# VH-VL binders against Proteasome subunit beta type-11 (Psmb11): the designs that were tried, part 10

Target 1, 253 residues: Proteasome subunit beta type-11 (Psmb11), of Mus musculus (Mouse) (q8bg41)
Amino acid sequence: TTTLAFRFRHGVIAAADTRSSCGSYVACPASRKVIPVHQRLLGTTSGTSADCATWYRVLRRELRLRELREGQLPSVAGTAKLLAAMMSCYRGLDLCVATALCGWDHSGPALFYVYSDGTCLQGDIFSVGSGSPYAYGVLDRGYHYDMTIQEAYTLARCAVAHATHRDAYSGGSVDLFHVRESGWEYVSRSDACVLYRELQKARSLEQELEAKACGIYPEPATPQGARECKELFVEQEEVTPEDCAIIMKTETM

## First folded at step 1 (VH-VL)

Design za02 (from za01 with heavy chain W99L D100G G102D E103S A105P M106F; framework fv_zagotenemab)
Fold by ESMFold2-Fast, scan of step 1:
Structure za02 (fold): chain C 253 residues (1-253), chain A 119 residues (1-119), chain B 112 residues (1-112)
Amino acid sequence: as target 1 above (253 residues)
Amino acid sequence: EVQLVQSGAEVKKPGESLKISCKGSGYSFTSYWIEWVRQMPGKGLEWMGEIYPGDSDTKYEKNFKGQVTISADKSISTAYLQWSSLKASDTAMYYCARLGYDSYPFDYWGQGTLVTVSS
Amino acid sequence: EIVLTQSPGTLSLSPGERATLSCRSSQSLLDSSGYNYLHWYQQKPGQAPRLLIYGASSRATGIPDRFSGSGSGTDFTLTISRLEPEDFAVYYCQQYGSSPYTFGGGTKVEIK
């Protein structure tokens, strides 16, 4: 999984890969890892997307009840604190749930990171999931608060595409969302392999600047640069040497 | 592969106790609510209640509260539906289902457990 | 609680024909984010229900494209564009606009 979100002058961006983790013997549908909570609030998922979707189901129900009782939805900060409190009740269950809440309220664009131990942090950039170190590499070099909308979209797509190429557990497409004052927009779904190869093969000055902004350089044709999206998914199912040793010992006994 | 497997058919007399099971496999059992649904012979579907196996949090439909007990054992990925004293009116097919994401449908169902209660 | 009313109770049709099934809710199932908490299930005799459509219009994994869902708020429709022999079954709508979950009474699609 690779999810990311960042706050900037024109709102909050959320982006994610679409690889599912439903098992090795079943063809999985594309996973939605950015989940609308209400018109001005999105949540990202990590671990299994189903774990976080369960939390968002409970959260959505609670927010609707509070809207009916109070006549208005809680702020993004209030919602993040509520989610953190809910998740902390489940701390002993060995759940690995990390989310980013991306919204717009009376105070403007807001971004919060919420972790299953009850942690709740406000910030400008968060990336979560197994691909997040690779996404941060791109984000840290390209991000600035005053970036244009187009620059923000390009940065988000590049960061997720880069992470899907490097992380065995990320893949598929890049979903891109933008939270504005008017509400969230589903901007695009882009094939991650196509996007990564396009960035690698930039030849014009404009394309080279785009690739540099993403922290990705054109490379000579290599096995990795020439690989198909199907090959990425095959790699994601590889058994580790440690896992193989355990299986062999069990079979011998 | 996600699968819910339920225990076999039961034939009981009024007043007897019963516990039927629903075993999940192919997914993180503690991360999804398990739903219980009753179908009386020749009739439609009725939601009975749900459990979150991660912490055993339960919710019941009003008419089933106090009539049945829903529980789960996460160490063996199994949810249970239990009666302390069966009635003839409990004769029905009982299904378990998993609560999925994205608008929260029941995305996978067990094959059902037929419970027949007669004298 | 929210009441779902399905109509008609029975549809008698031949393979190749179009089936249109209605489900009406006593309260709006549409939330502020644009989601309708309305789902459709298929049940064949002796079998468990199978999810067909979730969120009023999204087709579940493995469901053929001849099945489609439409509608919003209180009025919903399940359409089967060209009935196959395996489509003759009972269809149920289900809601979660608020607890508890409730089901419609079902529509039986039978062979003419």
Scores: ipSAE 0.000, ipTM 0.401, lowest interface PAE 15.8, mean pLDDT 77

Design za03 (framework fv_zagotenemab)
Fold by ESMFold2-Fast, scan of step 1:
Structure za03 (fold): chain C 253 residues (1-253), chain A 120 residues (1-120), chain B 112 residues (1-112)
Amino acid sequence: as target 1 above (253 residues)
Amino acid sequence: EVQLVQSGAEVKKPGESLKISCKGSGYSFTSYWIEWVRQMPGKGLEWMGEIYPGDSDTKYEKNFKGQVTISADKSISTAYLQWSSLKASDTAMYYCARHEGYYDTWFDYWGQGTLVTVSS
Amino acid sequence: EIVLTQSPGTLSLSPGERATLSCRSSQSLLDSSGYNYLHWYQQKPGQAPRLLIYGASSRATGIPDRFSGSGSGTDFTLTISRLEPEDFAVYYCQQYGSSPYTFGGGTKVEIK
């Protein structure tokens, strides 16, 4: 399993692989590892998916009761603390170990990590599951709070796809969700192998170096191979931002 | 447990054909590029080309394009380097290596090498 | 084609001494994220190359901490803090900045 979530200017992203374990010699259906809790809150799953789904069902009921009493849903922070307390109180019945809560409340985008021992941490990036070390490698290189929505989607897909390549217990497809002020959205399901293959073909410093060579002199003062550089680019098929994981930070120029 | 095992040494005459192999084990063979590297006697390392076994996509260094053919059979986790007509200048040690390509941009595991000697 | 120049060609030292090996690139290997597409390999006579350092400064799994890499952009260094008998070998730098993936000419570290 590889799940991840990160908070950025335009909301919270949640993404996960769909690989599931099943009995011997039986085909495994795709697993859903990102579960809606309410309009502005998603939870990721780790450990036994059935146990995590049970906790989200109980959590939804408690949040509904509190909304009726207080006239509005608790904050994401309040909800995370509630979940941690509930899991700790019922720990004899729960083997679901870790989750991330991804939401939007009165303070904007919010992200919390919750562990069954009562741990509750606020952060900007969390990855959970056997593939998480590999996902963190990608996230640590590409993340920044001010990234665009498309940059965020690409980073999340890259991180999960890379983790599925490295982790034997992750695979299938990449589910991508986006929590905004208006609520959560199921953005896409993409085949992890196809994504990873596209990343391997598209990513190279050569492409970045060629782009910078052309961009260094947008209005050249002296004769230089600007057309030669552009001709080399034109002779090579351009991969769209949606189809490749090359993140070029043009803002550094 | 990751291992790349190459075929044994070859002694050939100019004009003969040859196909050497590199068998991967202990990992998902179709998920990594296989790189081919030449080392001429007493010289350094030269990258020749690569193949992605999952879809048999290949890339060659320009001086090797048309001189060799790189292929793979994913059913037996084996990559191949082939010459239709060997030259004395092909005498070298040939290594295969595993390469992830996106984030792991290094060659992390290497085969033991196949020595090819071409002489009249 | 990116050309890597290694110096010196041969380094004659005794066990216990510090070795410093240079690799210079004809083009910058530093990307916008701060990553250098430069790796170091060790090759002993009769053996395949072995990965030592990746991304200019990260030590590969199983490599002793006496090996370290430094540098950025076009100027890179491999340092062996205290040579052990098994460290006498040829060392190659490699770039992954652009295809073809090129290697330096190698530095031979030999017993004085």
Scores: ipSAE 0.000, ipTM 0.458, lowest interface PAE 13.9, mean pLDDT 79

Design za04 (framework fv_zagotenemab)
Fold by ESMFold2-Fast, scan of step 1:
Structure za04 (fold): chain C 253 residues (1-253), chain A 120 residues (1-120), chain B 112 residues (1-112)
Amino acid sequence: as target 1 above (253 residues)
Amino acid sequence: EVQLVQSGAEVKKPGESLKISCKGSGYSFTSYWIEWVRQMPGKGLEWMGEIYPGDSDTKYEKNFKGQVTISADKSISTAYLQWSSLKASDTAMYYCARQYSEGLYYFDYWGQGTLVTVSS
Amino acid sequence: EIVLTQSPGTLSLSPGERATLSCRSSQSLLDSSGYNYLHWYQQKPGQAPRLLIYGASSRATGIPDRFSGSGSGTDFTLTISRLEPEDFAVYYCQQYGSSPYTFGGGTKVEIK
């Protein structure tokens, strides 16, 4: 898995690969790892997308109740604190483990990282999943707050595509979302292998700064950049009911 | 200057072992896949397999898996193609080539070839 | 596996003439970005193959302007606008659209 989000002048970008686990010889349907919570809020996932959808459904209900009581939706910060508190209350359940909340409120674009242990962090850049070290390499080099919308889209697609090329457990396509003041927008779904090749062509056509921002080095090519996309279908290990029982006992005792 | 230099011609009898080489120079040897291609006398080109010298990852055409072993020694920038027991049907010219990847995947530099003759 | 069929098997021409060589793929080699995973190589007797065209239409470094590639998907053409004496050779197309990589059977361009 590779998910990422970053905050910039024109909003918050969220992007993710679409690979999901099944049997080693059976292709899985594309996974949706960026999930709308409400008109101006998206959440990313790092576990089973179905489990994370359950958390977001509960969150939506609570946000709606608070809106009815208080006359307005909570801020993104308030929502992130609420989600962190909810996850803390359900500690020991094998649900969505880490998420980034990407939104727009009265303070402008806002981004928070929430972990299942109740951790809640505000930041400008977050990446989660097995591919995240590779995505961070690209993001750290290319990010700046004042980037244009097209620069932001290119950076996000580049970072996820690069991570899918390096991480055996990421792949498929890249989903790209943009949260603006007017609400979230589903920008595109692009094949990760196609994106990686477009980056190579950009470099060969004297777009060297763009390629370097994507973590692609001039000749000689990096070793790990030379693999076929067909190798991306690998089964992930799932937690058994027995494993969950052990975790629950450890956390309650 | 990028160059791939292969070992000299070999004349062997059926049942004998053989290991031929392909030495790269003028580039980062560990950063490019090395391809092995067979050409039977008077026939066309057949891809046999490849190796990534940086981690020794190998891929074989299914009909060559178990027939040959591809390996590399990155300390001397050399790739190898090896037979444990040669057959007369292994008589062919063997080429190594470098794969240019970065989304394009073509064979940009080739060795001069090693002629292997297997006869009684 | 993807099969490449080259035609004709032999093309007999004189220097100065135009050569047109065909390569047909059993499956599309075109990806969603517009790139065709088809390459052309030239082989002279006693020599290793030499890259001529990559991606169906891009000339490799050092290849004269008289060589050009065209086509997309399943049908590809290599054109030599005016044959020079050194162009009489065997030409192979190759695909990287699917493993294993495969080559066509070759087209021999010979004098007369």
Scores: ipSAE 0.000, ipTM 0.396, lowest interface PAE 18.2, mean pLDDT 78

Design za05 (framework fv_zagotenemab)
Fold by ESMFold2-Fast, scan of step 1:
Structure za05 (fold): chain C 253 residues (1-253), chain A 121 residues (1-121), chain B 112 residues (1-112)
Amino acid sequence: as target 1 above (253 residues)
Amino acid sequence: EVQLVQSGAEVKKPGESLKISCKGSGYSFTSYWIEWVRQMPGKGLEWMGEIYPGDSDTKYEKNFKGQVTISADKSISTAYLQWSSLKASDTAMYYCARLDYSGWETYFDYWGQGTLVTVSS
Amino acid sequence: EIVLTQSPGTLSLSPGERATLSCRSSQSLLDSSGYNYLHWYQQKPGQAPRLLIYGASSRATGIPDRFSGSGSGTDFTLTISRLEPEDFAVYYCQQYGSSPYTFGGGTKVEIK
C-alpha cells in the first residue's frame, strides 16, 4: 500500500496505489484506498481497505448526528480528534492502523494524520503504508505550499508511482483526488509504470543539469512541523461506551 | 461531453483477420479502463476483457484469452479488438465501454454504439 | 466465475403494470463493508446498454424514480413500479466484485 496526502494553497491532494489482495482463484479488482467521508472530507486507508471503510462509515454516522445536534459539521481537526479517540478504544484490534484525513473547513484546507493508538497530528504532508518511505523521498524534494494545481497533481502521481516500483506491496494505477472548498473531485487514475518512466527521465535530466549548472536548483519552502491535536484549542471529544458499542456491533455483523 | 465512437459494421469470411476500434473523446483517455463486451445475435452480454490505455495493461476473460487481442493507441485515444482468424461463431455485436472508479462503486458509465461483425462463408 | 441467473426470461405486461425482475448470484456479492457489487442495465432494441442501478439499490443519474433495486448477498430484485411505454426493453444484471465481470442472461419486458 502507498497512500499520500498534502495540503497546499489550492486545497488538499490525496493519492494512492490500487494494488489489492484477494482469495484464491479470484482475480483481485482494483483497490480503493481513498474513501469519501462527506462532501469536503476524504480519508486514506492503510491496513485492509474494508477495515478502514468500517471506521469511516461509523465516523460518517457520528458526524451526521453531531451536525443535527449542533447545526454544523465538526471541523477537520475535531473530526480527526474524534476518529483518534474512537480508535483508541480498540488499540489491540489493528482494524485500521493509520489514516490521513483530507478536508476543507472554515479555516481552509486541512490535513491530519490519525493512528490507531490515539495519535493525531496536523501537518502539511503525510504518507502511509509500506511504500511511504519512497513516496516521502519524492514529496520532500518537490513540495512547496504555493504549488500550482498542475504541479501538485504531477508531484502526487510521481510520488506514488516511484513508491510502487520500490515497494513489493504497492502497484497498479495511481488514484488522484483533490479537495477544494467546493468539495472533493476524483481527478484521474493513471498507470504507475508510465508515471515512473517519466519520473526516471526527469531525474536523469536533473542530474545532467546539476552537473552543468553547479547546483543552481532552488529548494522548496520548508513546511511547518507537525502539531499534535492535543496542542490545539478545540472542544474536547470523548469516546463514550455507546461509541465503543457501535464499533463492536459493526464488527460482529 | 464523454463519447465512445466505434468503427462501422464488418462482413468477413472464416479465416480472415479483423481489427475493430473504439475512440474515446471528452475525457482523459489514458486514465480509464476500456471494457469489451460481446453480444451474440439474440443472446445476452458477455464480458471479454479490458485494457488500461495508459500502459496497455490487459485482462481477459478465460474463454477469450488467445482468441482475441485487445490493444490501445493512446496517441489517438483509440482501443482495439483484433482477431487473427475469424470463425462463424464470432458473429456478434461488440461494445466498448468506459469503467468509472470515481466512487465507492465501480460501473460501466459510457458505452460505444456497437460494431456488428458478421462472419459467414 | 460468478454465475448470475435472471428470472423470468420474459415478462409480458401492459403499460401501467408493475414489473419485478430477479437476479440470483452463485456466490455472495456482499463485501465485508456492507456493499453489494451488483448493478442493472437497460438495453432497448438497436441500442447499447444503459446503466440503470448501481450497488444493488442506487439509481444512476437521470433514471426515473419508478425504477428501484433491492436485495443483498445472492438475491436481487429490480422493480419498475408503473411501466411506461419506453420501459419495454431487456434488463441485465452484472456483478463487478471480481474479474471476470459477468452478466445475467437478461429479462425481456415486452408489451402484452
Scores: ipSAE 0.000, ipTM 0.420, lowest interface PAE 12.6, mean pLDDT 78

Design za06 (framework fv_zagotenemab)
Fold by ESMFold2-Fast, scan of step 1:
Structure za06 (fold): chain C 253 residues (1-253), chain A 122 residues (1-122), chain B 112 residues (1-112)
Amino acid sequence: as target 1 above (253 residues)
Amino acid sequence: EVQLVQSGAEVKKPGESLKISCKGSGYSFTSYWIEWVRQMPGKGLEWMGEIYPGDSDTKYEKNFKGQVTISADKSISTAYLQWSSLKASDTAMYYCARGYPEYDFSGAFDIWGQGTLVTVSS
Amino acid sequence: EIVLTQSPGTLSLSPGERATLSCRSSQSLLDSSGYNYLHWYQQKPGQAPRLLIYGASSRATGIPDRFSGSGSGTDFTLTISRLEPEDFAVYYCQQYGSSPYTFGGGTKVEIK
């Protein structure tokens, strides 16, 4: 699992891979890891499906009741505190371990991390799941609060795609969401293999430009078929955080 | 502002062809489905089909498959509904609306076009 | 195909009264996360439908708090706690859980 979210001048970005935790004997549908809670609030999920289903069922019900009583939805901070309180009342160890709440309220874009022990943290960047160390590598290099919308989309896609290559338990596609003042929007579902191909292209272009300066041209490699990213790139050079920065520059030019 | 704007009213004769449009603005057009909904005079709403402009994937309700063609041009953020040969029974208001992928929990038709009135009479 | 049955067909009420509208589904619309793929729309004469409630109980942006949705699985209710003259409209439920997506037949709310 790799999920990430970050807050910036134009809202909150949430992104996740779609790989299911099903065993190899059973075909599994694509996993939903970014879940709309209401028009201005998204939640990410990590951990067990059964626990996540329970938490989100209780959360939606409680938010509905509070909206009926108060005539408006709770703030993002209020919702995060509510979820943390609910998690503190758990039974057993098999929980939906961690989530990020991504929203917009009267104070603007807001992002909170909530952990199954009741921890609730406000911040600008969170990544959760087995792929999160790899996603942080990309995010730490590319993030700044004043980034453009297109820079934010590219950063999120690159971070999840990078993590899906490095993490055995992440893969499939990248779901990308953007929370604005007007509400959340589903930006795209992008195949991770296509994203890696773009990263490989950016790297090849840089190598070609470097070789031209020295009077030599590289030999291009040709992909032979459509496969999942891990299948296509199992024997290829791994994509780096620097490659994502190059793509970001290329897309904005 | 997220908006869908439809083409103007049409008056046609049976057997004529017609293509009506739905233009999206203020959002990522390729990331949402465009839904087509028919409302016959004095009747309720009927879902006709949908298109995902990002890859032109289409789904049709069985009774409309082969009777209409749904298409999209993502370069101009516009979806289309087309008839090769109109019938009097096609007289209706036609709406486009923004739809979400089926895995999306907020999967409602949240933005609607103003509608295109199609009148087919001899 | 999932069939949605709305009742009553018509409600005639005075301003200030409570309206209760029913929608029944032939199949459960509840998923494993607790979400019901049931939405409510308002259509005023001569206008396009407007999203009112999504996911059975969540109010859409800009919708007054007098509108509320309830229910789960196969039985759903839309409640208007205090009717205003601008609430004269037809209300439709819609399922988004399975293709083909389907609408109920509508309930017309008439003021007096």
Scores: ipSAE 0.000, ipTM 0.413, lowest interface PAE 14.3, mean pLDDT 78

Design za07 (framework fv_zagotenemab)
Fold by ESMFold2-Fast, scan of step 1:
Structure za07 (fold): chain C 253 residues (1-253), chain A 123 residues (1-123), chain B 112 residues (1-112)
Amino acid sequence: as target 1 above (253 residues)
Amino acid sequence: EVQLVQSGAEVKKPGESLKISCKGSGYSFTSYWIEWVRQMPGKGLEWMGEIYPGDSDTKYEKNFKGQVTISADKSISTAYLQWSSLKASDTAMYYCARHSYGTDYLWEGFDYWGQGTLVTVSS
Amino acid sequence: EIVLTQSPGTLSLSPGERATLSCRSSQSLLDSSGYNYLHWYQQKPGQAPRLLIYGASSRATGIPDRFSGSGSGTDFTLTISRLEPEDFAVYYCQQYGSSPYTFGGGTKVEIK
């Protein structure tokens, strides 16, 4: 599993792989790991999406009761604390144990991490699941609060695609959601392998363009061997913010 | 505000192909599952299958798998139910409905329905 | 596949009377959080079905308070406290606790 979410100027992004378990077979139906709670709130899942969806149904009904009583929906912070308390009091071995709540309230975009032991943390970036160390590597280097919507989408897709390539327990497609003031949107589902291949193609193209630029004054007798930056194939071990920027550039070329 | 509008009644002969439609408006079409339900003349409701328009993920009831195809075109907010070769036993009213499973905090279930498309298959 | 059995098949009643409709499931629809995956729908002649009750007991938006749902696990009831002329219709229960989703056979509420 790889799920991630980050807060930025234009909202909150949530993204996840779709790899499901069916015994040992990954070919079972795709898993949905981002679950809507209400119009301006999404939750990510760990474990089975159905188990986490159950907690979100209970949460949703409690939020409606509080809205009727208080005249407004609780803040995202209040909702996160409520979910943490509910999970802590009624914990079970096979229920959702870790989640990120992605929303928009009176204070703007808000993001919280909730764990079944009662932990409730506010932050700008969270990733959960076996692929999360790989996703964090991409997110921590590429993230900034003022990024554009297109930059945010590309960063999220790259981070999940990278994690699916490196983590044996993540795979399938990348689901991308965006929470705005107007509500959440299901932006896309993209094949993780296709995304990774597109990244590899973008890197190859950029390398070729760089080599051409550097070849202006080739050395006599060894024209392609004399300069820094040549038509060379270099190893790429992981997705970087620069790699994701190349994808953004090639989408408009 | 929220509305599902289905295509008009069809009269067909056995062996002919058919594609009926269900157009959503007044909500985010890609955020809700669309359900297909059959009602044979004088009979009850039968669930046929569903589609999530955001990624065209489909699920079918076992007896309808391979007999019909469910699809959607999110660019025009329209879902489809299609037969390659109709049989007389396909004569029925067909409904589409929006499913709020995990997508609306106020309610679940098939909350909005199309008006239905009557399909008559006779020689 | 979960089978839903509705009874009776037909209820013949007069306006102003109480209607009690039963739906029984072949397996429990109750989850660990206390939620029952059971809905009720109303269908009038020539019309599409309309959602009445979701989660066994929650009234859908716009549904009059004379309609109420109760029950848990395998035994569910839809009650109409005081029948109005517009309530004479066919009523269906539906489960969504597991795929495929299934409907009961329906109960027709008709004028005596």
Scores: ipSAE 0.000, ipTM 0.421, lowest interface PAE 13.7, mean pLDDT 78

Design zb01 (framework fv_zagotenemab)
Fold by ESMFold2-Fast, scan of step 1:
Structure zb01 (fold): chain C 253 residues (1-253), chain A 119 residues (1-119), chain B 112 residues (1-112)
Amino acid sequence: as target 1 above (253 residues)
Amino acid sequence: EVQLVQSGAEVKKPGESLKISCKGSGYTFSDYWIEWVRQMPGKGLEWMGEIYPGDSYTKYEKNFKGQVTISADKSISTAYLQWSSLKASDTAMYYCAREYWGDSLFDYWGQGTLVTVSS
Amino acid sequence: EIVLTQSPGTLSLSPGERATLSCRSSQSLVYSEGNTYLHWYQQKPGQAPRLLIYKVSNRATGIPDRFSGSGSGTDFTLTISRLEPEDFAVYYCSQSTHYPYTFGGGTKVEIK
């Protein structure tokens, strides 16, 4: 699993892969790992989707009851603390549940990390799941608070796509959501293998242009068929924001 | 107006199964949690667990998990507490109560169901 | 689990007297949002419990103004300013700040 979220000038982005792990003899269907809680609040899942969906169902009911009684929804911060308290009560179940709450309240865009031990942290960037180290590699290089909406979408897609290639337990497609003042929006679903292959093509092109500038002309390669997802490269290079920008320009054309 | 009405007293032998009920009226049953509380003879109150009838989500106190099953049928506004195999230590008064989660309080209680388990 | 300790176990008082019941929790009952979920229930012999006071100091519907609650953090008090004969009962404090929900051992108020 790879999920990520970050807050920026124009809201909060949430993105996730869609791979399910069912341990079954048959193929698992695609999984949704970003769950709407209410119009201005999304939650991510990183443990089992069923466990997290249960917590979000309980949370949503509680928030509706509080809105009805108090005349307003709790802040994202208050909601995150409530979820953390609820989850910590199941500490005896040996669940490794972590989530990010992505929302917009009266203070603007808000992002919180919640862990089943009761941890509740405010932040600007969170990635959770077995693919998170790889996603953080992309996010840390490309993130800045003042990025444009398109830059944010590009960064999120590239981070998840890169992580799905590196992490055996992530894959499928990349789901992208954007939380704004007006509410959340399901932006897109993109095939992770396609995104990753195009990312590698963009990297190869940039390397070729650099070599040409230095007076080096590499030998033309024979075009090959599509690569399988999860190909292993021992010395694979790090992905940059510029690489991701090239991919997104190609995708939207 | 709001009422929780529980089923009548039960006298059972060890090893027998039992299902007791708690029927709500005067409010929207699926909008409130139903709590189960045990009171052993001459003792205080002990929380057993809860159910949200709207989606049948349940939560148990650890000592009761696996010993009892809590369920609900929202079409008839009724919650249930059941045992597959009763023990003498299950002898107690069992109360259901309604929780309004906004204030996390038990505002209305059933009259109680006395369960006696003896040979 | 949060342990609630009530004292005294029994109060024997005359009508018209003031009753003060204590409840101490093993840890703070302040919830992350700032509210304190400590409640008081009254149970008369042969009857189900009845909500008296919720969230430390709020009186439930239909409860006479002689009942009041106070306290903070870990120390809480239920006060009955002027006992009436109908106040003969066992009083339980309860917390719902953290799961599992717990009850105190109870204080029996006897009107002799």
Scores: ipSAE 0.000, ipTM 0.389, lowest interface PAE 18.6, mean pLDDT 78

